# Ledger of designs, part 26: miniprotein binders against MMACHC-like protein (cblc-1)

Target 1, 261 residues: MMACHC-like protein (cblc-1), of Caenorhabditis elegans (q7z144)
Amino acid sequence: EMSHAESIKRVVDQKLSSHEGFESHMFKIGSYNEAVGESSPFALPYDDSTMALLILSTPDMFDVAFRKWVVQKTMDFGSFDEVCEMVSSPIQSFLEDRLEIMSEKLRKVEENFEILHDYSMTPQRRPKILMQTCGHVAGAAFYYQPCHFQEDGVTWPPAGRMGPNLKFIGLSLHPIYGGHFAFRSVLIFPNVKIPEFCEKEPRPILTASEDVRTALEKFNYNWKDSGFRDFGNPTRRYSTTQMEFFGRPVAERWEVLRPWV
Short names: E, the ipSAE of ESMFold2; O, the ipSAE of OpenDDE; V2, 0.75 times the mean of E and O plus 0.25 times the DockQ between their complexes.

## First folded at step 13 (miniprotein)

Design i6 (from i0 with E43L L51K; at its last look DockQ between E and O 0.65; V2 from the best seeds 0.00; counts 0 for: pae E 1.6 > 1.5)
Fold by OpenDDE base, look of step 13:
Structure i6 (fold): chain B 261 residues (1-261), chain A 86 residues (1-86)
Amino acid sequence: as target 1 above (261 residues)
Amino acid sequence: SDEKVNRLAQRIEELLEKVYELSNKIAELGDPMLLLMIWELMLAIEDLATKVHELSKNGLSPEAINQIETAFQEIEELLNELADMI
């Protein structure tokens, strides 16, 4: 069964390659369910040994693969303005195209799989899956949760937006990319069992509690400036174009891409 | 006390409706940061609803009410910031 799991992963990694700005990380559904709690509304209804693959995007997803896609679409439609009119959600449309191409190849190796997206909702309008927890469990990125960095007798987080009255949001940091990455999807393979598989431990990039607190503060209070992404001294970062694209209102994003064509 | 609890419950329902509306729009964008933020807000509102329910059974202190009202303001501010992005 491990050989079959490895063959599945190989097909995924061929179609969502590291050179095109993707990574896949294997994990067991049981490891995720243990992390969220077996009675949690986020627990997934599969056997503990069920194979899953977390897909994340690196900076090259935007700067290389998505750029190639935009250029090709511009050629296909005849002008950049026509693409802007016809494609309302360029990143989503790009990801759908890439996932479909991957799925067509994957179905030849394993026909029974489900894709959960970061945007996948239950009928109760809750997230179907917690991507940061998947990232931690799979050893892809260390998930720094505020509850693990509280200190007795210290008032933290400080008073302010998302402070003591709201749940302070946790932050995942990738060992290469810091915060310059995104979780995208999880593939679940109900017929593939990997009971002998052991996930890798996520590597802590920040070791000092004070550095973690500072990163979490920067994320929760100033997420828009993307300064939180630079924690852990990433060697690869989002380009200025990518930062500008995600920093603008949706209606203004296509204009950021005009210099590509 | 019951009137205050009912008012807080109504405000939670209104916030949930706004979060659901924004989440549907954000889900189509492929923006993982906006999506993360809206999901965390949804969870925060649900936790707040649970807190209000528990306080309704045990009694609402003035301090607890003030904390809930402050939390509502912070949620509304973040929701408005997300709405400005879409």
Scores: ipSAE 0.711, ipTM 0.869, lowest interface PAE 0.9, mean pLDDT 91
Fold by ESMFold2, look of step 13:
Structure i6 (fold): chain B 261 residues (1-261), chain A 86 residues (1-86)
Amino acid sequence: as target 1 above (261 residues)
Amino acid sequence: SDEKVNRLAQRIEELLEKVYELSNKIAELGDPMLLLMIWELMLAIEDLATKVHELSKNGLSPEAINQIETAFQEIEELLNELADMI
């Protein structure tokens, strides 16, 4: 029943809360499978009514929750330099720690679930799940696909770095944060069925076709400068610290965080 | 012809290993935007392997070789851009 599904979502939201930069969005596996195609290699082997929760992060994930985690790790290890030596992948370590805490609480309500991550791969080196499709299906973030913005008699996209052998990649924009968010994980509950659940339609932050084409060009041709994240004029953005952190090579990222401690 | 096809196949395998190695590093960053680019590279390399196979059935003409080299060039450019973020 939907009552059990809402209890599950409540536990997840308590441990991955909005004030700490998380959102959870419920969807049915069947809705995802319909969007990718039933014969697609990306279709998931669950009943159509199977409950899933999409987890995404907003700017406060870094500025609030991750910052608290870094400060606590520094205190636990005794120094910032020790944390830097012991933790090579700080964002993933933080997310894994938080997901474990959430999972311990969640098991008290529903013991049988799977967690798939943005980086999860099959043994055949394929993504286990298409996060942008999940975002659209769940109503969390509109997924702008290049094929939906073609126009007869108009040459698009223009000539550029993406040659004929690399396809133009679609972009997801959050209705509040634009591109200042990230899909993180999907929880799948094989024993929880929500056949009556209807996902909300995603609210597009961009509606004019020209604005969408410009955003897709920015993403595909200039993704390194992160300018694509500002399309739709979001008022809530990644902090300068978060932008600096992700703009640096891996080995240099820890030093960005030193002022926090 | 067979020697050229074998060299192209080896070059494709080398690209796959580079992209796989890079994908493991990118996964640890916690920046999923880069994963979208990695998936496009993997698909493009698979398409290139298919293209080499199909074009080699008639021998590798200068035009076929140009098409294949163009694809390598585009793939290697994106790979280098992603590697610079690591």
Scores: ipSAE 0.571, ipTM 0.796, lowest interface PAE 1.6, mean pLDDT 88
ESMFold2 (binder alone), look of step 13: mean pLDDT 83; pTM 0.787

## First folded at step 14 (miniprotein)

Design r11 (from i1 with T50E L51R; at its last fold request DockQ between E and O 0.91; V2 from the best seeds 0.80)
Fold by OpenDDE base, fold request of step 15:
Structure r11 (fold): chain B 261 residues (1-261), chain A 86 residues (1-86)
Amino acid sequence: as target 1 above (261 residues)
Amino acid sequence: SDEKVNRLAQRIEELLEKVYELSNKIAELGDPLLLLMIWELMEAIEDLAERVHELSKNGLSPEAINQIETAFQEIEELLNELADMI
């Protein structure tokens, strides 16, 4: 069972390689369900020992793999302007292409799997899966939740842009990338059981409660400036181009990529 | 008054429609940050709907109305910030 799980992971890591800006992290569905609560609307209906793989993107996903994809699409379509017209969602289309290529190879090793995306939603428009919790459980990135950093007699978080009526969103920090990464998808393998597998503990990147509160404040009050990403002293960051791309309104994003072709 | 509650409920429906539209657009972008924010809005609107419903049952206090109006403003601000990105 563990050998098969490792063979699956190898196929995933081959097609979504670290060189191309992806990481995969294995975890048990039961570990996730325990973290969200078994009665939670976010609990997944699989056995506790069911294998899952969290896929996250690193800075190189954009700067290496996506860039290659844009260049190739430009060649295929004949011009950059044609690509801009034909492809409304370049990152999503790229990820779909990469996941399809991966899936075609993966199906040869394990045919029964589900892919839950970060954007996967229920009919009630709730997320199907909590990616930050997956990241924590898998030991990929430490998830700092506001509720764990409340102190008795201290009014925190302070009133601000997210105000008391908007719940403070938790922040995940990667040991290498800080906030310069994204959770993308979870592969679930119903037929693959890994009962003996133990997830690694997520490394606390921030240790002082005050630093965590500051990071959470920056994330919630100033999410648009992406300053929250620099917490935890990341050694690798999104490029200026990537930061500009995600900082622009959607309609302006393609123009950020024009210098690549 | 029942009229005030009904107006608040209508405003919630309008917010939900806008958030639903935005959520569909955001889901297609591959932008995790926008996705987190739109889910935050959805949750906040749901919570606000519950609060408005409670007002109908428990009565209207000026303080409770003010809190709800403040919540609307915060939600609308974030909604507009997301809409500006789409």
Scores: ipSAE 0.794, ipTM 0.914, lowest interface PAE 0.7, mean pLDDT 92
Fold by ESMFold2, fold request of step 15:
Structure r11 (fold): chain B 261 residues (1-261), chain A 86 residues (1-86)
Amino acid sequence: as target 1 above (261 residues)
Amino acid sequence: SDEKVNRLAQRIEELLEKVYELSNKIAELGDPLLLLMIWELMEAIEDLAERVHELSKNGLSPEAINQIETAFQEIEELLNELADMI
């Protein structure tokens, strides 16, 4: 089963390569279910030993792979303005194209798999899968949860708009990229069992509780300025173009890309 | 008191409708940060609805009404912030 699991991972890594800004991280569904709790509505109905692959994007996803895709679409449609009119959701369209190419090749090796996306929702409009938990159990990115950084006699979080009604969101930081990455999808392989697989522990980029609390405050109070992404002093970051693209209102995002063509 | 509870319930329904429309738009963007924020907002509104329901069983004191109004303000601030991005 491990030999088959490694063959699956090789196909995924070939089609969603690190050079094009992707990483895949193997984990067992049982490790995820243990982390969310067996009775949690977020627990997944698969055998504990079921193989899963977490897919995340790094800065080169935008700067290399997405850029090539935009240039090609401009050639196909004849002009940048025509692409803008026809493709209102460029990042999602690009990712769907890449996942389809990967899926076509993957079916040659294993036909039975499911893809859950970061945006996948139940009918109750809740996430089908908790990506930050997947990142942690797969050893891909340490998930800093506010409940683990409380201290007796210390009032935290500070009073403010996150008072009793909005809970602090946990933050995932990649050991290389800090917050300059994103979880995208999880592939689940119901017919592939890896009971002997042992996930590596995630490497924390922040270890001092005070540093973690400061990062969580930055994330929750000032997420729009993207300063939270730089905690841990990552040496590789989103480009200026990528930061502008995601930092602008959606209607303004296409114009950021015009210099590419 | 029943009038106040009905008004609060209607206001929650209006918030949910706005948030559901935003969530549909956000889900199509490929922008995971906005996804995390909209899901927190949905959870906060559901928690607020539960608080209004539980507090209405015992009558709405002036203090309870003030706490609920504070919650609406916090939720509406995040909602407006997300809407400005869309």
Scores: ipSAE 0.735, ipTM 0.862, lowest interface PAE 1.1, mean pLDDT 89
ESMFold2, look of step 14: ipSAE 0.721; ipTM 0.857
ESMFold2 (binder alone), look of step 14: mean pLDDT 84; pTM 0.799
OpenDDE base, look of step 14: ipSAE 0.778; ipTM 0.907
ESMFold2, fold request of step 15: ipSAE 0.728, 0.696; ipTM 0.862, 0.849
ESMFold2 (binder alone), fold request of step 15: mean pLDDT 83, 84, 84; pTM 0.792, 0.802, 0.803
OpenDDE base, fold request of step 15: ipSAE 0.793, 0.791; ipTM 0.914, 0.913

Design r12 (from i1 with E40Q; at its last look DockQ between E and O 0.83; V2 from the best seeds 0.00; counts 0 for: pae E 1.9 > 1.5)
Fold by ESMFold2, look of step 14:
Structure r12 (fold): chain B 261 residues (1-261), chain A 86 residues (1-86)
Amino acid sequence: as target 1 above (261 residues)
Amino acid sequence: SDEKVNRLAQRIEELLEKVYELSNKIAELGDPLLLLMIWQLMEAIEDLATLVHELSKNGLSPEAINQIETAFQEIEELLNELADMI
């Protein structure tokens, strides 16, 4: 029932709080399956009314929660250099630690749940879940798909910018953060049904078709410079430290964080 | 010929192995932008396999070979760009 679903969401929000750069957004598996297509290999084998929670991160995940985690790890290991040697995947290690803490508390309220990550893969080496679709159906972030921004008599995307064999991919923009956010995980609760729940419509930060096409071009042609994140002139953005961290090759990323300690 | 198609299929399998290895490394980094590019790459490789199959039905003309090689080049370019970020 909805009371139980709200209790579950409250626990998740307590452990993955907005202050520390997390958001959770409730949706029904049926809404997701409808969006991907019931015959799609991406459809999930749960009842239509099954509760799901989409977890995404905002800029404070890095600037507040991850920073605290790095400082604490440095104290635990005795030095920053030891953490660098012992932890090869700092963001993923941090997220796994936080999800484990959340999961321990969540089991006290609802024991039967699964977690799918943005990196979760089927045995056929496909994404186990389409995060951008989840974001849209949950009302969390508008998913701009290239096929919806075609116009009769207009050729788009322009020829010669991207080879014809790489598909032009869609972009999700958050109504507050633009592209300065990331989908992280989806929690699925097979024993919790919310048939009466109505997801809110996602609020688009871009409304003009020309602006959308420009954003999609920036994303597909120049994703490495992160300029696509600023479309819609978002009011809150990734810090310069976070932009530097993800903009550097993996081997150089740890050194970006040294001023934190 | 069947031998040319078999060589193309081998190259596709080699691409899949490289992308799979790269996807596992990227998953460990927790970098969702790179994952989106991996999914784009996987889809492109599946499309290439389909393209080779469809074009081989009418024989592998020089035009068909050129189309296939262009697809390989584009896929390999993105794969190398992603590998350089690791």
Scores: ipSAE 0.535, ipTM 0.786, lowest interface PAE 1.9, mean pLDDT 88
Fold by OpenDDE base, look of step 14:
Structure r12 (fold): chain B 261 residues (1-261), chain A 86 residues (1-86)
Amino acid sequence: as target 1 above (261 residues)
Amino acid sequence: SDEKVNRLAQRIEELLEKVYELSNKIAELGDPLLLLMIWQLMEAIEDLATLVHELSKNGLSPEAINQIETAFQEIEELLNELADMI
């Protein structure tokens, strides 16, 4: 069973390689369900030993793999302006293309799998899966939750922009990339059981409670400046181009990529 | 009391419609940060609806109304920030 799980992971890692800016992290659905609570609306309806793979993107996803994709699409369509007109969502279209190529190869090894995306919604418009929890459970990135950093007698987070109805959001930090990464998808393999598998522990990047609070405050109150991403002293970061791309309004994003072609 | 509750319910429905439209656009972008923020906003609106329901049971005091209006303002501010990115 573990050998089959490893073979699945190898196929995924071959098609979504680290050189292309992807990582995959294996976990059990039961570990996720325990973390969210078994009675939670986010609990997944699979056996506890069911294999899952979390896919995340690194800086190279944009700066290497996506760049190659944009150049190729520009050649295929004949001009950059034509690509801009035909492709409304370049990152999503790129990811779909990459996931399809991966899926075609994966189906030869295991035919029965489901893909949940970070944007996957229930009919009630709730997330189908909590990616930050998956990242923590899989040991991919440490998920700093505000509830774990409350101190008795200290009012934190400060009453500010986050009123009683706006929940203070937790932050995931990768051991290499800090906040310069993104969770993308989870592959679930209903027929593959890994009961003996033990997930790696997520590495805490921030150790001081004050540093965690500062990171969470910067994430929640100043998310637009992306300064939260630099916590944990990442060794690799999004390029200036990538930062500019995600920092601009959607309508202006394609123009950031024009120098690539 | 019923008229005020109905007006608040209508305002929540209008917010939900806007958030639903925005969420559809955000879901297609491949931008995880915007996605996290829209999830927060959806949860906040659900919590606001619950708050309105709970406070309405007690006849909507001026303090309750102020609490609700503050929550609306916070939600609308975040909504506008996300809308500016789309």
Scores: ipSAE 0.803, ipTM 0.914, lowest interface PAE 0.7, mean pLDDT 93
ESMFold2 (binder alone), look of step 14: mean pLDDT 84; pTM 0.794

Design r13 (from i1 with G30N; at its last look DockQ between E and O 0.88; V2 from the best seeds 0.77)
Fold by OpenDDE base, look of step 14:
Structure r13 (fold): chain B 261 residues (1-261), chain A 86 residues (1-86)
Amino acid sequence: as target 1 above (261 residues)
Amino acid sequence: SDEKVNRLAQRIEELLEKVYELSNKIAELNDPLLLLMIWELMEAIEDLATLVHELSKNGLSPEAINQIETAFQEIEELLNELADMI
């Protein structure tokens, strides 16, 4: 069973490679369900030993793989303006293309799998899966939750933009990329059991409670400036182009990519 | 009390409609940061709806009304910030 799980992971890692800006991290559904609570609306209806793979993107997904995709699409459509008109969501279309190619190869090794995306919604418009929890459980990125950094006699988080009725959002930091990464999808393999598998522990990038609080404050109050991403002293970061792309309104994003073609 | 509760319920429904529309647009963008923000906004509106329901049973004190109005303002501010990105 572990050999089969490893074969699945190898196929995924070949098609969503690290040099193309992807990582995969294996975990058990039971470990996720334990973290969210078994009675939680976010608990997944699979056996505890069911294999899952978390897919995350690194800076190179945009700057290398997506760039290559945009150039190719521009060639295929004949002009950049035609691509802009025909492709409303370039990152989505790119990821769909990459996941399709991966899925075609993966089906040859294991036919029965489900893909959950970060944007996957239930009929009740709730997330189907909590990606930050998956990242923590899989040991991919440490998830800093505000509830773990409360101090007696200290009023934190401070009253502000996220008032008492807005939940203060937790932050995941990658050991290499800090906040310069994104969780993308989880592959679930109902027929693959990995009961003996033990996930890696996520490495705490921030150790001082004060630093964690500062990071969480920057994430919640100043998320638009992306300053939260630099916590943990990442060695690799989103490029200026990538930061500009995600920092602009959607209608202005394609124009950021024009210099690539 | 009933009229105030009904008005608050209507305001929540209007917020939900706006957030649902925005969430659909955000889902298509595959922007993880915007997606996290819209999920938290949806949770906040659900929590507000729960709060309004609970307070409606116990009576709407001036303090309770102020809490609800503060929550609405915070939600609307975040909603507008997300809408500006779409």
Scores: ipSAE 0.730, ipTM 0.883, lowest interface PAE 0.8, mean pLDDT 91
Fold by ESMFold2, look of step 14:
Structure r13 (fold): chain B 261 residues (1-261), chain A 86 residues (1-86)
Amino acid sequence: as target 1 above (261 residues)
Amino acid sequence: SDEKVNRLAQRIEELLEKVYELSNKIAELNDPLLLLMIWELMEAIEDLATLVHELSKNGLSPEAINQIETAFQEIEELLNELADMI
């Protein structure tokens, strides 16, 4: 029932709060399966009314929650250099710690749930779940797909930059944050059914077709500089520290954080 | 000929091995942007295998070989850009 689903969402939002850079968005597995296609290898084996929660991160996940975690780890280990040696994947470690805290409290309300991540993979080494589709279906972030922005008499994408063998991939933009966010996980509740739930429509931050095509070009041709994230002139953005951290090769990332301690 | 098709198939397998290794490293980073790019690369390699199969049905003309080599070049460029970030 919807009251149980709302109780579950409240626990998730309490432990993964907006003030610490998280959002949760409810959707039905059936809505996702319809979007990918019922015969698609990406369809999930749950009935149509099964409750799911999409978890995404906003800029404060890094600037507030992760920063606190790094400071605490430095105190626990005794020095920043010790943390750097012992923790090779700091974002992964932070998110695992945070999800375990959330899961512990969530099990008091609903014991049966599964967590899928954007990096979750089948034995055939394919993604278990398509996060951009989840974002659109849940109404969280509009998923701009290149096939929807073709026009008769307009040649696009431009010839010569990217050949026909690397497809133009779609871009998800948040209505507030633009590209300054990331999909993280989906919680699935096999024993919780929400047949009456209606997902909200995603609100597009870009509405003009020319703006969308320009954003998709920026994403596909220049993704490393992160300029695609600023399309739609979002009011809240990743900090310069977060941009520097993810913009550097992995071996250099820890040193970006040293001024925090 | 069958020899050319076999060499192309082995080259595709070598690309897959590199991409699988890289995807495991990227998954451990929890870096969603790099992850999206590696998934695109895997799709492109699957499409390349299909392209080689379809073009080989009628023999590999010079035009078919050029199309296949262009696809390899584009895939290898993205692979190298992703590898530089690890």
Scores: ipSAE 0.729, ipTM 0.868, lowest interface PAE 1.1, mean pLDDT 89
ESMFold2 (binder alone), look of step 14: mean pLDDT 84; pTM 0.796

Design r14 (from i1 with A27S L35M; at its last look DockQ between E and O 0.48; V2 from the best seeds 0.00; counts 0 for: pae O 3.8 > 1.5, pTM O .783 < .8)
Fold by OpenDDE base, look of step 14:
Structure r14 (fold): chain B 261 residues (1-261), chain A 86 residues (1-86)
Amino acid sequence: as target 1 above (261 residues)
Amino acid sequence: SDEKVNRLAQRIEELLEKVYELSNKISELGDPLLMLMIWELMEAIEDLATLVHELSKNGLSPEAINQIETAFQEIEELLNELADMI
């Protein structure tokens, strides 16, 4: 069973390679369900030993793999302007293309799997899966939750700043990339059981409670400046082009990529 | 009373549509942290809808209306802030 799970992971890692700016992290659905709570609306209806793979992107996903994709699409369509017109969501379209290619190879090893994306919603407009929890459970990135960094006699976070019905949200930091990464998808393999598998522990990047509070405050209150991504002193970061791309309105993003072609 | 409740319900639907549009834009960004923020906004709008429903059963007092309008404004401001980032 573990050999089959490893063969699946190998196929995924071959098609979504680290050189192309991807990582995959294996976990059990039961470990995720325990973390969210078995009665949670986010609990997944699979056996506890069911294999899952979390896929995340690194900076190289944009600067290497996506760049190659944009160049190729420009050649295929004949002009950059034609690509801009035909492709409204370049990152999404790129990821869909890469996941399709991966899926075609993966189906030869295991035919039964589900893909949940970071943007996958239920009919009730709730996320189908909590990616930060998956990242923590899989040991991919440490998820700093506000509830774990409260101090006795200190009111933190300050009440009301996020509005009456909005919560202060936790932050995930990758051991290499800090906040310069994104969770993309979870692959679930209903027929693959890994009861003997033990997830790796997520490495805490921030150790001081004050640093964690500062990071969480910067994320919740000043997320627009992307400065929360720099916590933990990441060794690799999003490029200036990548930051500029994501810093622009959707309609203006393609123009950032024009120098690539 | 019914007309005012209907107007509030319509405004909630409009907010939900905006949040859906933002969620699509965030999918392009591929930032799960921003997706979580969108989810919290969706939950806040759902909570507001529930509040409107409960307050409507007892009659919308001026105080209740002000509370609802304040919550709407706060949500709209947050939506605009997210929209500016995406």
Scores: ipSAE 0.030, ipTM 0.479, lowest interface PAE 3.8, mean pLDDT 86
Fold by ESMFold2, look of step 14:
Order: sequence, then C-alpha cells, then structure tokens
Structure r14 (fold): chain B 261 residues (1-261), chain A 86 residues (1-86)
Amino acid sequence: as target 1 above (261 residues)
Amino acid sequence: SDEKVNRLAQRIEELLEKVYELSNKISELGDPLLMLMIWELMEAIEDLATLVHELSKNGLSPEAINQIETAFQEIEELLNELADMI
C-alpha cells in the first residue's frame, strides 16, 4: 500500500539523504517493463504494480558524504597511506558501507527487498536492469534517445568512430545537475504494491532539438572529457576534485584525495 | 573461405575475453559511466559476431571484409579507451 511505500521511502531518504548527495525516485516495475518491452530480455519478473526505488547520486555524494567517509577512514586506520593500502576501490567501499547501514534500518519496516546496481549482470553478461530507462520512467532524469531527434533532410549523426558498428547511444540529463549525477541502484519490493502511484514526467533540461543533438554528439564522441555533463547549464556541478578523481586512471585516484587530510 | 571465418571468430573470442576481464574490474569501481560504456562494447561485439555470420553466408567479398575490419577497428578503439582508465 501507498502508506507503507511512503514509510519505506522515508527510511531510504533518511539514510541516503539529499544533503548527502542522494535522491530516491519511486516507480512501478510495470512502467519500466512497458518501456523496455514486455517480451524484452531486460523486463523484470515482478507484478506491474511492484514498488521500486531508483537511487541516484548528486555532486554532494562525493563532496560531502564520501569526503567525510575518507576523513573518518583516515582517522580509523591512523593514516591516509594505510587507507590507500587497505581500500582499493574507495567509491565502491563507501557505497557498500552506506547501503549496508540503510539496509539494516530498512529491514525493520520491510524485510523483503532486492538491490540491483548499474553493474548487476545476468548469466549472459548483460545488464540486469537498464538504469537510463528507470530514470526516465521514474521522472528523475530525461533520457534523450537518438531516434527521437532525427530530422528529414539532415544527415545526423555525423561520421566518426560511432559509425554503424558502435550504436549512437542515448544520454540521461538531470533537470538540476545535467550530467553531473549517476544512477547507482534500484531497490525492488516484491511484497509492496502501488497500483495507484503515478510517476511524474521527467523534466528535460534541454528542449531544443539542436541542443540535444549536440549533447548526444559530445557524449558519444568525447565522453572521457566529461564535457557532456554541462549541457543545459546545470545549476550544480561536480567539483574540480570529483572531475579529477573520475578522470584519472584507477591506480591514480587515491592520490587525488590527499588534500582532504 | 572457412579459414578466414575461423580466424575472425578467434579474434572475436579474444575481444570477448578482454572485455569480460575489463568488465569485472570496472564493475568494482563505483563508476557508472565506465560501466555503461562496457555494456555498449559487449553489445557491439555481439553485433560484430552476427555481422561476420551474415556476411559469410554469401562468401567474404572484399567489401564484406572491409566492413568487418572497420567494425573491429571501431570496437578496438573503444576497448583501448576503456582499458587506459584501468
């Protein structure tokens, strides 16, 4: 029921709060399955009215919550160098710690739930869940798909490395953060049904077709420089430190954080 | 010839092994952009396997070989970009 679903969301939002750089967005599994296609291998085997919560991170996840976690780990281990030696994947370790704390509290209000991640893989080594689709159906972030921005008499996309053998892929942009966010997880509650829940339509940060095409080109041709994230002139962006951290090879990422301590 | 098709299949298997290894490393990073690109790379390799199969049914003409080699090049460039981040 909706009152139970709201209680679940309140617990999640308390433990993964907006001021710590998280958002949760409720949707029905049926809305997701309709968007991917009921016969799609990406469709999820739950009743159409099954409650789900999409978890995404905003810039404060790194700048506020993760920074606090790194500082605390440094104090706990005694030095920054010891943390670097003991924790090879700092973002993943931080997120696992936060999800465990959230899950312990969540079990007190709903014991039966599953967590899927952007990296969750089927035995066929395909994604268990399509995060960009979740973002759109939940009303969290508009999913700009190339097929919707074709124009008669205009050759688009232009020739390049994204020729016929690497598909020109879509881009999700948050209405506040543009591309300065990330889809993290989806919580699925098989015993919680929300048939009356109506998802909000996603708010597009880009409305002009030419702006969308340019953003998609930037994403597909130059995703490594992260320039696609600034389309729509978002009001909040990743910090310089966050951009440096994710822009560096994995072995170099820890050193980016040393000024924090 | 069947010899050329077998060599292409071997190259595809080598790509898959590299991508699987890379996907395991990327999945542990907490970096969804890199993970998204890995998913796209896996799909592209499956499409390449299909392309080789379909074009080999009528023999591997020079045009078919060129199309297949172009696909390998595009896929290998993305793979290299992702591998450089690990």
Scores: ipSAE 0.791, ipTM 0.905, lowest interface PAE 0.9, mean pLDDT 90
ESMFold2 (binder alone), look of step 14: mean pLDDT 84; pTM 0.792

